# VH-VL binders against q0atu2: the designs that were tried, part 22

Target 1, 119 residues: q0atu2
Amino acid sequence: MLDKKARIRTSREYRNVFEKGKRLSGRFLIIYYVENALDNNRFGFITNKKIGMAVIRNRIKRQLRAIVREYQGQVKNKHDIVLVARAGIGKSSFEGMEKDYIAIMKKAGLFARNANKID
Key: E = the ipSAE of ESMFold2; O = the ipSAE of OpenDDE; V2 = 0.75 times the mean of E and O plus 0.25 times the DockQ between their complexes.

## First folded at step 9 (VH-VL; framework fv_dusigitumab)

Design v5 (at its last look DockQ between E and O 0.62; V2 from the best seeds 0.00; counts 0 for: pae E 5.8 > 2)
Fold by OpenDDE, look of step 9:
Structure v5 (fold): chain C 119 residues (1-119), chain A 122 residues (1-122), chain B 111 residues (1-111)
Amino acid sequence: as target 1 above (119 residues)
Amino acid sequence: QVQLVQSGAEVKKPGASVKVSCKASGYTFTSYYINWVRQATGQGLEWMGWIDPYDSYTGYAQKFQGRVTMTRNTSISTAYMELSSLRSEDTAVYYCARDFYYDDSGYYMDVWGQGTTVTVSS
Amino acid sequence: QSVLTQPPSVSAAPGQKVTISCSGSSSNIGNNYVSWYQQLPGTAPKLLIYDNNKRPSGIPDRFSGSKSGTSATLGITGLQTGDEADYYCGTWDDSLSAYYVFGGGTKLTVL
């Protein structure tokens, strides 16, 4: 799991990202991202109820956290990033989610220049 | 300017189908869900369902399951709502509406089309 | 017989304050953010309040929203003739199959 320091935890923190951040949409994910004043990145996860029942939402959230954790070392520092899962993600494979995450993060320019594991 | 422009009024016979269009402009069409809401004359708003324009994933209100079909054409940024087996009680103004953003507990429609009047009469 | 309950009508004189209530249950208002929509006569609904108490750009601060428990309230101060409209609350409902629900609507008359 992501370290507590790497997680957006409060409503105020989420609101700040939504209100001040940029928005990009992928097939399965919408990301909101904004620079923070920290030395580390923080990630938030939203699995809205369009996805399905709580069991499904929780599964998706776990999978997204796993993906973020896998690539977090390659993300540019000093960002708050919120991942919002789109409804269709419930029917996606893990690989599909990962591919979408990579694509949208690339489009956002959030990967470090020396990131080599991003394919 | 973000806007949704709907097709013109429709008059249908009972048992027929109607397909209403909703053309989006001023934003990335595939980035926001489109909702459909109807309103019978002198009555309140009734939510029908939503579609994700990116992959056409849909969620319909139970009342319309099996009778409503929501689709989209991304090349022209247009969403469609088709309602079949029309009845007199389906006479209403039908609206498309865009979601603003997603939240765990939030859901709202920030931009609305002008509405399409559908009249079902024998 | 809407899932959310609103008074059918409210009225007040210009300059006064009015409140419109919206009552639901734990599965809807209790667990989700409430939005309010204004519908002027002969027009499409317009988003007035979202996330219980937030105003979209262009909405004056005369309009306010609040939520407590399973109920929400729309407040309008400094009532103007142009505020005469139907007002609807709406929210997500966490039933077995989640769906969006509206209140029955409230007709606001400016005396």
Scores: ipSAE 0.628, ipTM 0.899, lowest interface PAE 0.9, mean pLDDT 93
Fold by ESMFold2, look of step 9:
Formats: C-alpha cells, structure tokens, sequence
Structure v5 (fold): chain C 119 residues (1-119), chain A 122 residues (1-122), chain B 111 residues (1-111)
C-alpha cells in the first residue's frame, strides 16, 4: 500500500497531471506523468465506470497498487504519475498488467534503475 | 490543434446503413475515448455510445443496441460509427466527441467534430 | 422525457444575467460531476463548464457553474448577442441502462 504523501488525492491534482503532463499508452494502461515540486513521487489510480461494476474496479485498483508498490523504489523521484485503467483491463491477468506497467514505464523513461523485480 | 474531422453528408433510404468517420489529429488517438452523439433538427443532443480506440471496447446506449457498431482504424487515427436498419427518425446530425475521464466521477466531452448530416428519406 | 430536466427557454436583455437549471437524480448529478455545453446556431457543441464549476481555457469568466444536491446551474452574466445559443447540461449516469445523459437543452434568446 502507498502511504498518504505518495498519493494524488484531489481532482485539482489529477487535472494538473492531465493538463501539464506527458501521456503514454500501453495495452491495458495509460500513464500520465509530470515533474512535481515535492521530494517524492505521488501515484494516482483511475478505474472508470466503463471497466465494469464497482467490485471489479476495486479489484483492479488493488492489483495496480500492488504492482506500483513492487516497483516504486525504481521510479525516478519528483513525479506525479496517474495510471488509468483501460476498459479491457478486466480481461487481463495480473502478469499481463505487470508486464504492461513495466513496458510503459520504461518507454516513459521513469525507471531510475534496473526494472527487474527486486522484492 | 487538437481536432476531430468528420466525413461528409450522407443521404440514405430506409433500411440501409450509414458509416460516419471521425479522424483525430493533434493528440494520441488511442489515449482518449470517442463518443458519438446525434441531434435531429430542432431537437436536443442524444448520446449513442463510446469506443476505446486502443482495444475497440465499446459501450452503447440501450436504444441503439443491435443497430450501432463503433469501430476504429488506429493506423489512420480514425473512428467510425455505423447505424443499420435506418428509419426516417434517424435523420440527424451525428457528432463524434473526445471524452476526458480522470476519476470515477469526472466525464465530459472536451473536443467535438463538426458533425455529419445523415438524411433518411423515403 | 430527458433524465435531466432543463427549462426549454430563457431570455434577457444584453448586459443582464440569466441562470439555466438542470435537475437530475442521485444516480447522475448527485454522484457525478456536471458539464455544460454551448451550441451556437449551426455549429457543433462546445464545452463551457466541466467539474461542476470550472471553465476551459478561452471561456470568459462571465460563464459560471454550480451544483447542489441533484441540481446544477449555469450562470451567464453580462449577456451579449453572441451568447444566443442552446445550452445543455451533461453528466455520467450510474445506472446500467445509460452511461452518459444530456439535458433536454435550453434556448437562450438575447433581446
């Protein structure tokens, strides 16, 4: 789980990332990211209603948070990063989501070191 | 510089199908949903459905289930809406619109195409 | 009838203020952010207000939005002839039978 200060929490914070940030798409995810003025990264997660019912969306959020937590030590600092789950994500496996995350984060240049799972 | 450009006006007979195109430019086509909205002369806006251009996942308004098909060609950044079994009451201007969605509660259409007039005459 | 209810028309003189209401339910306006769209005669709709009360770049500050409970309001001050248009509210609906809904529209006449 990500602690409170590593979370994007308000609609204004989300909007700032969407308006000022860069955008990259993967198979199951879109990331938006922008440098922030903090000493740390912040992550946001969006599972819109197009994905499915709330129980499905909550499961997806939980899985994405687990993936982000696993790799957060490898992410370049001082970024606000929003992960947007695409409508078809509910049909992917956890491994599929994880591979997509790694690929898109590498493409964005956001990993500071080897992207292999350390833990 | 973000824009959606739609195909030209169509005249169709009842029972036919129409396929309207919507070409996106100035942004990453696969990162935003495309909605289709229609408007009969002198009437309000009617939402028809959306497509995720990345994987062709769609959601259709119940009124159009079974008659509408939304597709796309990502290599040319173009979305399509096909409406079958046309009736005179399908005469309308058809718009494509890009949606912006950033949480479970936020949803709005920030860029609209110019519209495509479809006339169904008997 | 539309799930979101708007008055069919409103009018006022140049320089005056009008408000346009949009009434819905807990499954739409109550749970979701509201947007407003302006449609000038013969043109496509244009986003005026998002997130209940925010203006996109290029929309003058005499356009405002608010939401209370299951109702939303568009305010227009300093009316100009160029504001003569149809105005629509829109929002997501949580129901299984509809995803996005528009209000029936309000024709603004500036006389």
Amino acid sequence: as target 1 above (119 residues)
Amino acid sequence: QVQLVQSGAEVKKPGASVKVSCKASGYTFTSYYINWVRQATGQGLEWMGWIDPYDSYTGYAQKFQGRVTMTRNTSISTAYMELSSLRSEDTAVYYCARDFYYDDSGYYMDVWGQGTTVTVSS
Amino acid sequence: QSVLTQPPSVSAAPGQKVTISCSGSSSNIGNNYVSWYQQLPGTAPKLLIYDNNKRPSGIPDRFSGSKSGTSATLGITGLQTGDEADYYCGTWDDSLSAYYVFGGGTKLTVL
Scores: ipSAE 0.103, ipTM 0.736, lowest interface PAE 5.8, mean pLDDT 87
ESMFold2 (binder alone), look of step 9: mean pLDDT 91; pTM 0.944

Design v6 (at its last look DockQ between E and O 0.26; V2 from the best seeds 0.00; counts 0 for: pae E 8.0 > 2)
Fold by ESMFold2, look of step 9:
Structure v6 (fold): chain C 119 residues (1-119), chain A 122 residues (1-122), chain B 111 residues (1-111)
Amino acid sequence: as target 1 above (119 residues)
Amino acid sequence: QVQLVQSGAEVKKPGASVKVSCKASGYTFTGYYINWVRQATGQGLEWMGWIDPYDSYTGYAQKFQGRVTMTRNTSISTAYMELSSLRSEDTAVYYCARVFEYDDSGYYMDVWGQGTTVTVSS
Amino acid sequence: QSVLTQPPSVSAAPGQKVTISCSGSSSNIGNNYVSWYQQLPGTAPKLLIYDNNKRPSGIPDRFSGSKSGTSATLGITGLQTGDEADYYCGTWDDSLSAYYVFGGGTKLTVL
């Protein structure tokens, strides 16, 4: 699971990323990201109610957390990153979400070559 | 400058269909949802539904299920709303609006088109 | 009768303060953030308040919003004649299959 320090938890933290951060869109995901003043990354996950019922939204959040955990060692440090699920994500597969995440993170320049230093 | 520019006024007879266009500029069209909202003369705002321009997924208000179709053409950054089987009660100004979502519970329309007047007369 | 209830009209003199209420239920205002929209005569609506109490860039701080339980309130201080408009609250309603709803609107008259 993602470490407690690696989670965006408060409304203020989420709002800062949305208001100050950069935005990139993919097929199933939107990311917002901004540099933070910490020595680590923090991740947030949003599934708006237009996506579906709570059970579906919770499943999607779990899948996105698993994807982020898989690649967290490759992410450049000092960023707050919020993943926002698009309405159509419910028909995607885990693999489809994963590919979309990788593509967006590469386009944002957020994957690092020094992953062993980060962990 | 973020802008939504809608097609011109339409006059229709009962039973016809109307298709209103909404051209976006100044932002990445596929990155934001589009709502459609209508307003009859002297009345309040009525939400009709949303479209995700990235993949064409939609959600329609129950009142319009079966009569409304929302589409888009990403190559020209344009959203469309088509309303069929028009009645006099469908006479209204139709607005498109860009959606900014903000947290799980946040959903608001931050940029609005100028509106398209549709008159249905018998 | 809208799912969200607003007074049909309010009025006050220039320089005064006015509040506009928006009453709903747990399935809408209680569970979801509230936004407010201003519609000047003959124009499209524009966003005035989002996330209960936040102002977009360019909205002066004499416009404020708040939420308590299943009710939201728009406050306007230092009223100007240019504030004459219709004001709408809006939010999701979970009981309507998570559909968006507007209040019935409030006509503000500055005398």
Scores: ipSAE 0.033, ipTM 0.698, lowest interface PAE 8.0, mean pLDDT 86
Fold by OpenDDE, look of step 9:
Structure v6 (fold): chain C 119 residues (1-119), chain A 122 residues (1-122), chain B 111 residues (1-111)
Amino acid sequence: as target 1 above (119 residues)
Amino acid sequence: QVQLVQSGAEVKKPGASVKVSCKASGYTFTGYYINWVRQATGQGLEWMGWIDPYDSYTGYAQKFQGRVTMTRNTSISTAYMELSSLRSEDTAVYYCARVFEYDDSGYYMDVWGQGTTVTVSS
Amino acid sequence: QSVLTQPPSVSAAPGQKVTISCSGSSSNIGNNYVSWYQQLPGTAPKLLIYDNNKRPSGIPDRFSGSKSGTSATLGITGLQTGDEADYYCGTWDDSLSAYYVFGGGTKLTVL
C-alpha cells in the first residue's frame, strides 16, 4: 500500500491537480499531473461510478494502486499524479491496465530516464 | 469563482422537447461530472442522471431512460439536458450540479446551477 | 416514497439544537457516503455536508453529520433564523440499477 505521504488525500489537493495540471488520456486511464513543491510524488485515484458497481470500483482501485506502487520508484519526483479510471477499465485485465499506465506515463515523460521496468 | 449558469425559463406544450443548458466556469469543465436534478413545485429533489463531460459518458435514472439526453460542448464548457415527450408532471425546476468524486470519497454535488424553470402546459 | 426517509419537518427555537435523520438501506447509506444539502426558500440546493461528516469551506461547524449503519443524521447547533430551509440527504445506491437517491426532504422551521 502506498504510504500516506505518497497519496493525494484531500479534495483541495485533487482540485489543484485538475485545475493546474496537464492531462493525458489512455485506453483505460486518464492521468492528470502537475509539479508539486514536495520532495516526493503523490498519487490520487478516481474510480467513478461509471466504471461499474462498487465491487468493480474497489477491484480497479486496488489494481491501480498496485500498478502505481510497482513503478513508483521510477517516476520523476515532485509530481502530483491523479489516475482517473475510464469506463472501459472494468472489463480490462490487470496487464492491460498496467500497459496503459506505462504508455501514458511514458507519453507524459514522467518516468525517469534510468527507469528499467517500463520496457 | 466556480459557478454553473443555466439557461432561462422554458414554457412547452405536452409532447414537445426542452433543452436546458448549463455553462460552467471557474474550473476545468471536463474534470467533473455534471448531474441533473429536478424539483417539482413543493416537492423534493429528484436525480435524473449524470454526464462525464470528458467523453460524454452518461448514466440516466431509469425513470427517464429513453426520454432524456445529456450532452456537452467542451469548447464552451456547457452541458445540456434534453427531455422529450414532455408531460405536465415534468413541470419543475431543473438543476445542473457539479459532481466531485475522488479516492475514498462519496458521490456528491458541490456546485449547483441557479435552476431552470420548465413549465409544461396545454 | 423516497428511497431515503427523512422526517417531513422539524422545528426549534433559536440557539437550540436540532437533528434530522435519514434512513436508508444497505445498498445506499449502508455502503456509500452520505451528503446533505440545504435549500433556502426560493434558492438552489447547497452542499452542506459530504462524506458523512465533512463540511465544505464556508459551512460553519454548527452543522455536523454522522452515519451509523443504514442511517445518517444531520445536526445543527446554535440554530439561527437563517437556518430555516429544506434539508435533503443524498447518497449513491448500488442496486442493480445504480443511481443517486435523495431523501424526501425535511423542512426546518425556526420558531
Scores: ipSAE 0.643, ipTM 0.910, lowest interface PAE 0.9, mean pLDDT 94
ESMFold2 (binder alone), look of step 9: mean pLDDT 91; pTM 0.940

## First folded at step 10 (VH-VL; framework fv_dusigitumab)

Design x1 (at its last look DockQ between E and O 0.15; V2 from the best seeds 0.00; counts 0 for: pae E 4.7 > 2, placed apart)
Fold by OpenDDE, look of step 10:
Formats: sequence, structure tokens, C-alpha cells
Structure x1 (fold): chain C 119 residues (1-119), chain A 122 residues (1-122), chain B 111 residues (1-111)
Amino acid sequence: as target 1 above (119 residues)
Amino acid sequence: QVQLVQSGAEVKKPGASVKVSCKASGYKFTGYYINWVRQATGQGLEWMGWIDPYDSYTGYAQKFQGRVTMTRNTSISTAYMELSSLRSEDTAVYYCARVFEYDDSGYYMDVWGQGTTVTVSS
Amino acid sequence: QSVLTQPPSVSAAPGQKVTISCSGSSSNIGNNYVSWYQQLPGTAPKLLIYDNNKRPSGIPDRFSGSKSGTSATLGITGLQTGDEADYYCGTWDDSLSAYYVFGGGTKLTVL
């Protein structure tokens, strides 16, 4: 699991990302991202009610955390990034989610130049 | 200051349609959902649905499906709720409210409009 | 008739403590965070409690919330005349037709 210091946890932190960050939409994910003043990246996750029942939301949340953890070391430093699950994500495979994550993060320019798992 | 300002009172005949507006200010309009809730005189709160202002994705209560349409104009940070085929039972105060939800949090409405009275009578 | 059940009314004298209950089921309160809203006479609802027990900025600590199982409770200590209002609990319901649900509301009278 992601370290606590690598997670956005408070409503204030989420609001900051929403209000000041940029937003990009993928097929299954929307990301909000903004630079932070820390030495580490922080990730937030939104699996809101529109994506389905609690069991679905929890599954998606776990999958997204797994994806983020896998590529965490390849993300540019000093960013707060919030992943918002889109309504159709419940019908996506894990690989589909991962592909979408990679695509949207590339589009956002959030991967480091030397990233090797995203090629 | 974060606030939602709604349009003025409406008087409609049965069978007509009403469109209530909700203008947001003080925050990024496309970053939060807008909820619509109504309240008949002397009655409780009734949830109608929500819209994501970013992509216009909507979810309606089953009771209003086919009769309610929620839209938004991002250029003026305004959400709209249109209710058609009005009947006397639709007489109520209609509220828009900002919805905030994040990881391991609830679904709640933290900012409310002042309400719009809609009266349906012959 | 409401999915969430609240007592229709409660009353107490100034300075006293009151509690308002909100009972639901596993698909709503059981699985989701509860919020409470205060509605003063002739005004729009106001968020009072969110995420079961958190207070928004500006809400005094004499207002408290709790949840256990499929029930939630709003507590008000040091009751003031200005607390006279309707109080609604609300939460999401994870039914097949997912939707937000409110309690029937509780009218609080300050004696």
C-alpha cells in the first residue's frame, strides 16, 4: 500500500488540488494534478457513488492504488495527484485501467523522462 | 466566498415546464457536483439528482427520471434543473447544493442555494 | 415513509442536552457516512455534521454526531433558543437504484 505521507488525506488537501490543479480526462479516469511544496508526491483517490455500489467502489479503489503504487517511482516529483474514477470504470479490466492511467499521465507530462515501465 | 445563487420564484400551470438556475461563485465550478433537492411546504427534503458540471454526467432519482433534466453552462458557472409535465405535487422549494466527496469520505452537500419556490396551480 | 427514520419532534429547555436519532439499513447508514443538516425556519438547509462526526468550519463543538451500525445520532449540548430548527440526517443508499436519502426531519423546540 501507499505510504501515508504519499497520500492526500484531508478534505482541505483535496480541495486544494481541485481548486488549483489542472484536470485531464481519460476513458476511465480523471486526474487532478498540482505542484506541491513537499519533497514527495501525494496521491488521492475518488471512487464516488456514480461508479456503482460500495463493493465496486472498494474494488476500483484497491485497483487504482495498486496501479499508482506500481508507477509511483516514475512520476515527476512534487505533485499532488488525485485520481477520480469515471462512471464506466466498473466495466473496465485492470489492464484497461492501467493503460488509461499511463495514457493520461503521459498526456499530463507527469512521468519522468527516464521512466521505463511506461514505454 | 463560496455561494450558490438561484433564480427567482416561478408560477406554472399543470403540464408546463420549469427551469431553475443555480449560479456558482467563489470556487471552481467544474470541480464539484451539483445536487438538486426539493422540499414541499411543511414537508421534508427530497433528493432529485446530481450533475457533474465538467462533463454533464447526471444521475436522477428514479421518481423523476424522464421528467427531469439537469444541465450546466460552464462559461457562466451555472447549473440548471428543468422539470416537465408539472403537477400540483411539484409545488415546492427547490434547492441546488454543492456536493463534496473524497477518499474515505461521505457524500454530502456543503453549500446550498437560497432556494427557488415553484408553485404549480390551475 | 422516509428511508431514514427520525423522531418527528424533540424538545428541551435552554442549556440542556438533546439527541436526535436517525435509523436506516445496511445499504445506507450501514455502508455510508452520515451527514446532518440544520434548517432554520424559512431558510435553506445548512450542513451541520458530515462524515458521521465531523463539523464544518463555523459549527460549534456543542454539536456532535455519531454512528453505530445502521443508526446515527446528532447531539446538541448547551441548547440555545437559536437552535430551534428542523434537523435532517442524510446519506447515500447503495441500492440497485442508488440515490441520496434524507430522514424525515426532526423539529427541535426550545422550551
Scores: ipSAE 0.619, ipTM 0.905, lowest interface PAE 0.9, mean pLDDT 94
Fold by ESMFold2, look of step 10:
Structure x1 (fold): chain C 119 residues (1-119), chain A 122 residues (1-122), chain B 111 residues (1-111)
Amino acid sequence: as target 1 above (119 residues)
Amino acid sequence: QVQLVQSGAEVKKPGASVKVSCKASGYKFTGYYINWVRQATGQGLEWMGWIDPYDSYTGYAQKFQGRVTMTRNTSISTAYMELSSLRSEDTAVYYCARVFEYDDSGYYMDVWGQGTTVTVSS
Amino acid sequence: QSVLTQPPSVSAAPGQKVTISCSGSSSNIGNNYVSWYQQLPGTAPKLLIYDNNKRPSGIPDRFSGSKSGTSATLGITGLQTGDEADYYCGTWDDSLSAYYVFGGGTKLTVL
């Protein structure tokens, strides 16, 4: 779902976001984010074993990628953003995760000016 | 050395509230969930809920929703569980236990407090 | 009834082996990692097994865990009198009114 250039790929890239970035927490998600030196955004996804075995983790990761893809054009550029699934995310619906993502991204100020119509 | 040290035994009357403390030492307090588990005499373990000390994110078992409040004070590395509207059925030993947030392991309680006996009687 | 079903008791002589079962469903044991806890008389529970079959530091290898489908099993070999305790399985649960659940517990008697 995401372009190759829009992916956080290496351990160093993830570490940079965790060590230098800001954290905001929602009901089901945590985001870590930091400005990058690129002309674009990059996204990473963490689903650890606390949320379940591989089938559940892969399902959650696919759902989060779909949510990010839907709104990626509305995100302010030049950010590395890591989404971390919280314990309890398995009890959320897709729509619940989507609402949580929108709320966190608005609170972080990461949606561009044109994103004022996002619910 | 990693430790969770709980407050002392309490005797309460029906309808009162109790607040049990759990002081953490030997590790980064905000890096672990604190869970609360109780055990009535002769009964099994009953999970009550968790708190993430970083931001006070909580999840409660439905049975306790509305009567339980989990809080923390990060400056003294202490978690709290408050149970209100006490009944005789709430007589139990209450444990705190931690779960590491950041390893690639499942959800399990690796270190437990010593327990706090709460007795609810007239 | 407990969401995770354990036999209420098991017994065996010193030196022998026992197994303790824990039966659940796809929403707990089937899709989540299982842990086992030992509770010696008068003490707090102690982590014995995590992630289905891993031992934390300090737990001897005569304690073992396994999982198949929606069931988990704790194995204890070379039984010692000091193993007399209550044993609980526990796991995350996706579909219940609680996020984490314990089995009902199994009392091990070493005779």
Scores: ipSAE 0.202, ipTM 0.761, lowest interface PAE 4.7, mean pLDDT 89
ESMFold2 (binder alone), look of step 10: mean pLDDT 91; pTM 0.938

Design x2 (at its last look DockQ between E and O 0.69; V2 from the best seeds 0.00; counts 0 for: pae E 6.4 > 2)
Fold by OpenDDE, look of step 10:
Structure x2 (fold): chain C 119 residues (1-119), chain A 122 residues (1-122), chain B 111 residues (1-111)
Amino acid sequence: as target 1 above (119 residues)
Amino acid sequence: QVQLVQSGAEVKKPGASVKVSCKASGYRFTSYYINWVRQATGQGLEWMGWIDPYDSYTGYAQKFQGRVTMTRNTSISTAYMELSSLRSEDTAVYYCARVFEYDDSGYYMDVWGQGTTVTVSS
Amino acid sequence: QSVLTQPPSVSAAPGQKVTISCSGSSSNIGNNYVSWYQQLPGTAPKLLIYDNNKRPSGIPDRFSGSKSGTSATLGITGLQTGDEADYYCGTWDDSLSAYYVFGGGTKLTVL
């Protein structure tokens, strides 16, 4: 699980990212990202009610957290990054989510060009 | 300053349609849902549905399905709620409200429009 | 009739404490955060409490919220005449037809 210091937790922190951050959309994800004044990255996750029932939202949230954890070490530092699940994500596979995440993060310039899974 | 400004009062005949507008300012319009809530005179709040201004995705309360249409124009940061086949029971004040939702957080409305009175009478 | 149940009215004298209850079920209050809205006479609702117990900027600390199980409570201490209003609890309901639900509202009268 992500360390507490690596999590966006407060409404104020989320609002800051939403209002001041850049936004990029993928097939299943939207990312908001903005530089922070810290020495580490912080991640936020939004699984809106529109993506389905609580069981679905919780599943998607867990999957996204797993993806972020896997690639955390390959993300450029000093960013607040919020992942927003799109409506169609409930029909996606884990691999599809992961691929979308990587593509978006690369496009944003937050992810190493040759980022790979860490074994 | 974050605010929602709604269109003016409407008077309609039964069977007609009404379209209420809600103009947002002071924030990124496409980053927050818009809820629509109505309140009949002397009655409580009734949730009608929501729209995601980003992709126009909507969810309507079952009671209004088939009669309500929520849309948005991102170029002018405006949300719309159209209600058709109006009845006297639809007479109410209609509110738009900004919704905030974040990680492990609830679903709440932090900014409200001033309301639009819709009167349905013969 | 409302999915969430509130007392229709409460009253107290200035300076006193009042509580307003909001009762629901596992699919709504049990699984989701509760918000409270204040509606002064002739005005639009205003967010008073969100995420069970958090206050938006500008809301004094004499307003408090709590949640336990399938019930939520709004507390108001140091009651003022300006607190006379209708209060609504609200939350998301994770039923098959997911939707937002309000309580029936509570009219607070300051004696």
Scores: ipSAE 0.541, ipTM 0.887, lowest interface PAE 1.1, mean pLDDT 92
Fold by ESMFold2, look of step 10:
Structure x2 (fold): chain C 119 residues (1-119), chain A 122 residues (1-122), chain B 111 residues (1-111)
Amino acid sequence: as target 1 above (119 residues)
Amino acid sequence: QVQLVQSGAEVKKPGASVKVSCKASGYRFTSYYINWVRQATGQGLEWMGWIDPYDSYTGYAQKFQGRVTMTRNTSISTAYMELSSLRSEDTAVYYCARVFEYDDSGYYMDVWGQGTTVTVSS
Amino acid sequence: QSVLTQPPSVSAAPGQKVTISCSGSSSNIGNNYVSWYQQLPGTAPKLLIYDNNKRPSGIPDRFSGSKSGTSATLGITGLQTGDEADYYCGTWDDSLSAYYVFGGGTKLTVL
């Protein structure tokens, strides 16, 4: 999923986002984001052990990646963005995660305006 | 540069509680989880739990569930661990540690506090 | 009772090599990255190896880590008297309600 160019790869890159980035919290998600020096966005996902067992964590990670992929064309470029799953996310639906993501990204001002998205 | 500095040694009686502090410096406190780990004299490391300083979410090892409370004060970049109903077997050095994680499989403690000795004696 | 098993002690002469094993299961070492921590006498633990085989800044390359299946190994070459310490492996365990676990520790003696 997501182009490999669009993934945050190293611990140093994650640390930069955590240390220099802005943080916004939603119901199920937290985002950290910072402007990068690239021509594209990069995304990272943290669905760590505090969420639950591996089956649950893998499902959540898959769902979050799908949501990001669905909306990636709307995201302003030149940002490193890390999504952190909150402890209660295991009880959420796909729709709930999706709505939460949209709300957070709008609040962060990370969605770009598009003319003629699809024709 | 990055430091975790803990409060001083404590001596307590059985049945009392203890609250250990862990002051962070050199990084954004709310961006990293804090773990608490203890070590009885001559024994190994024992993981106690974690706190997310941003929103105070916690997870405790089952052994300590009901007796441990982890909190923080973000204005002074300080995490706390309180252990209640102390027994002699709670005599140990208590450590705080910063957690770094960036994928499902990664979770490690990259910076440790100096430790706080808690002695429970009757 | 420790889910990660380490030998209680190892020893070797200065300049020699030692390895320290850490045996676990698919729910911990098999599925998760392993870290190693060094604890010098009278001091706090220090991160020595993370993500199975990576060294933080300031850790010399004579310290190495590896993982195969459900086992991890810490290697130390060119032993120095200052390496005398306790060494712990650690990782997340999915079967323990998603908790972190340490091995029992290995005391390294440099004779």
Scores: ipSAE 0.066, ipTM 0.728, lowest interface PAE 6.4, mean pLDDT 86
ESMFold2 (binder alone), look of step 10: mean pLDDT 91; pTM 0.942

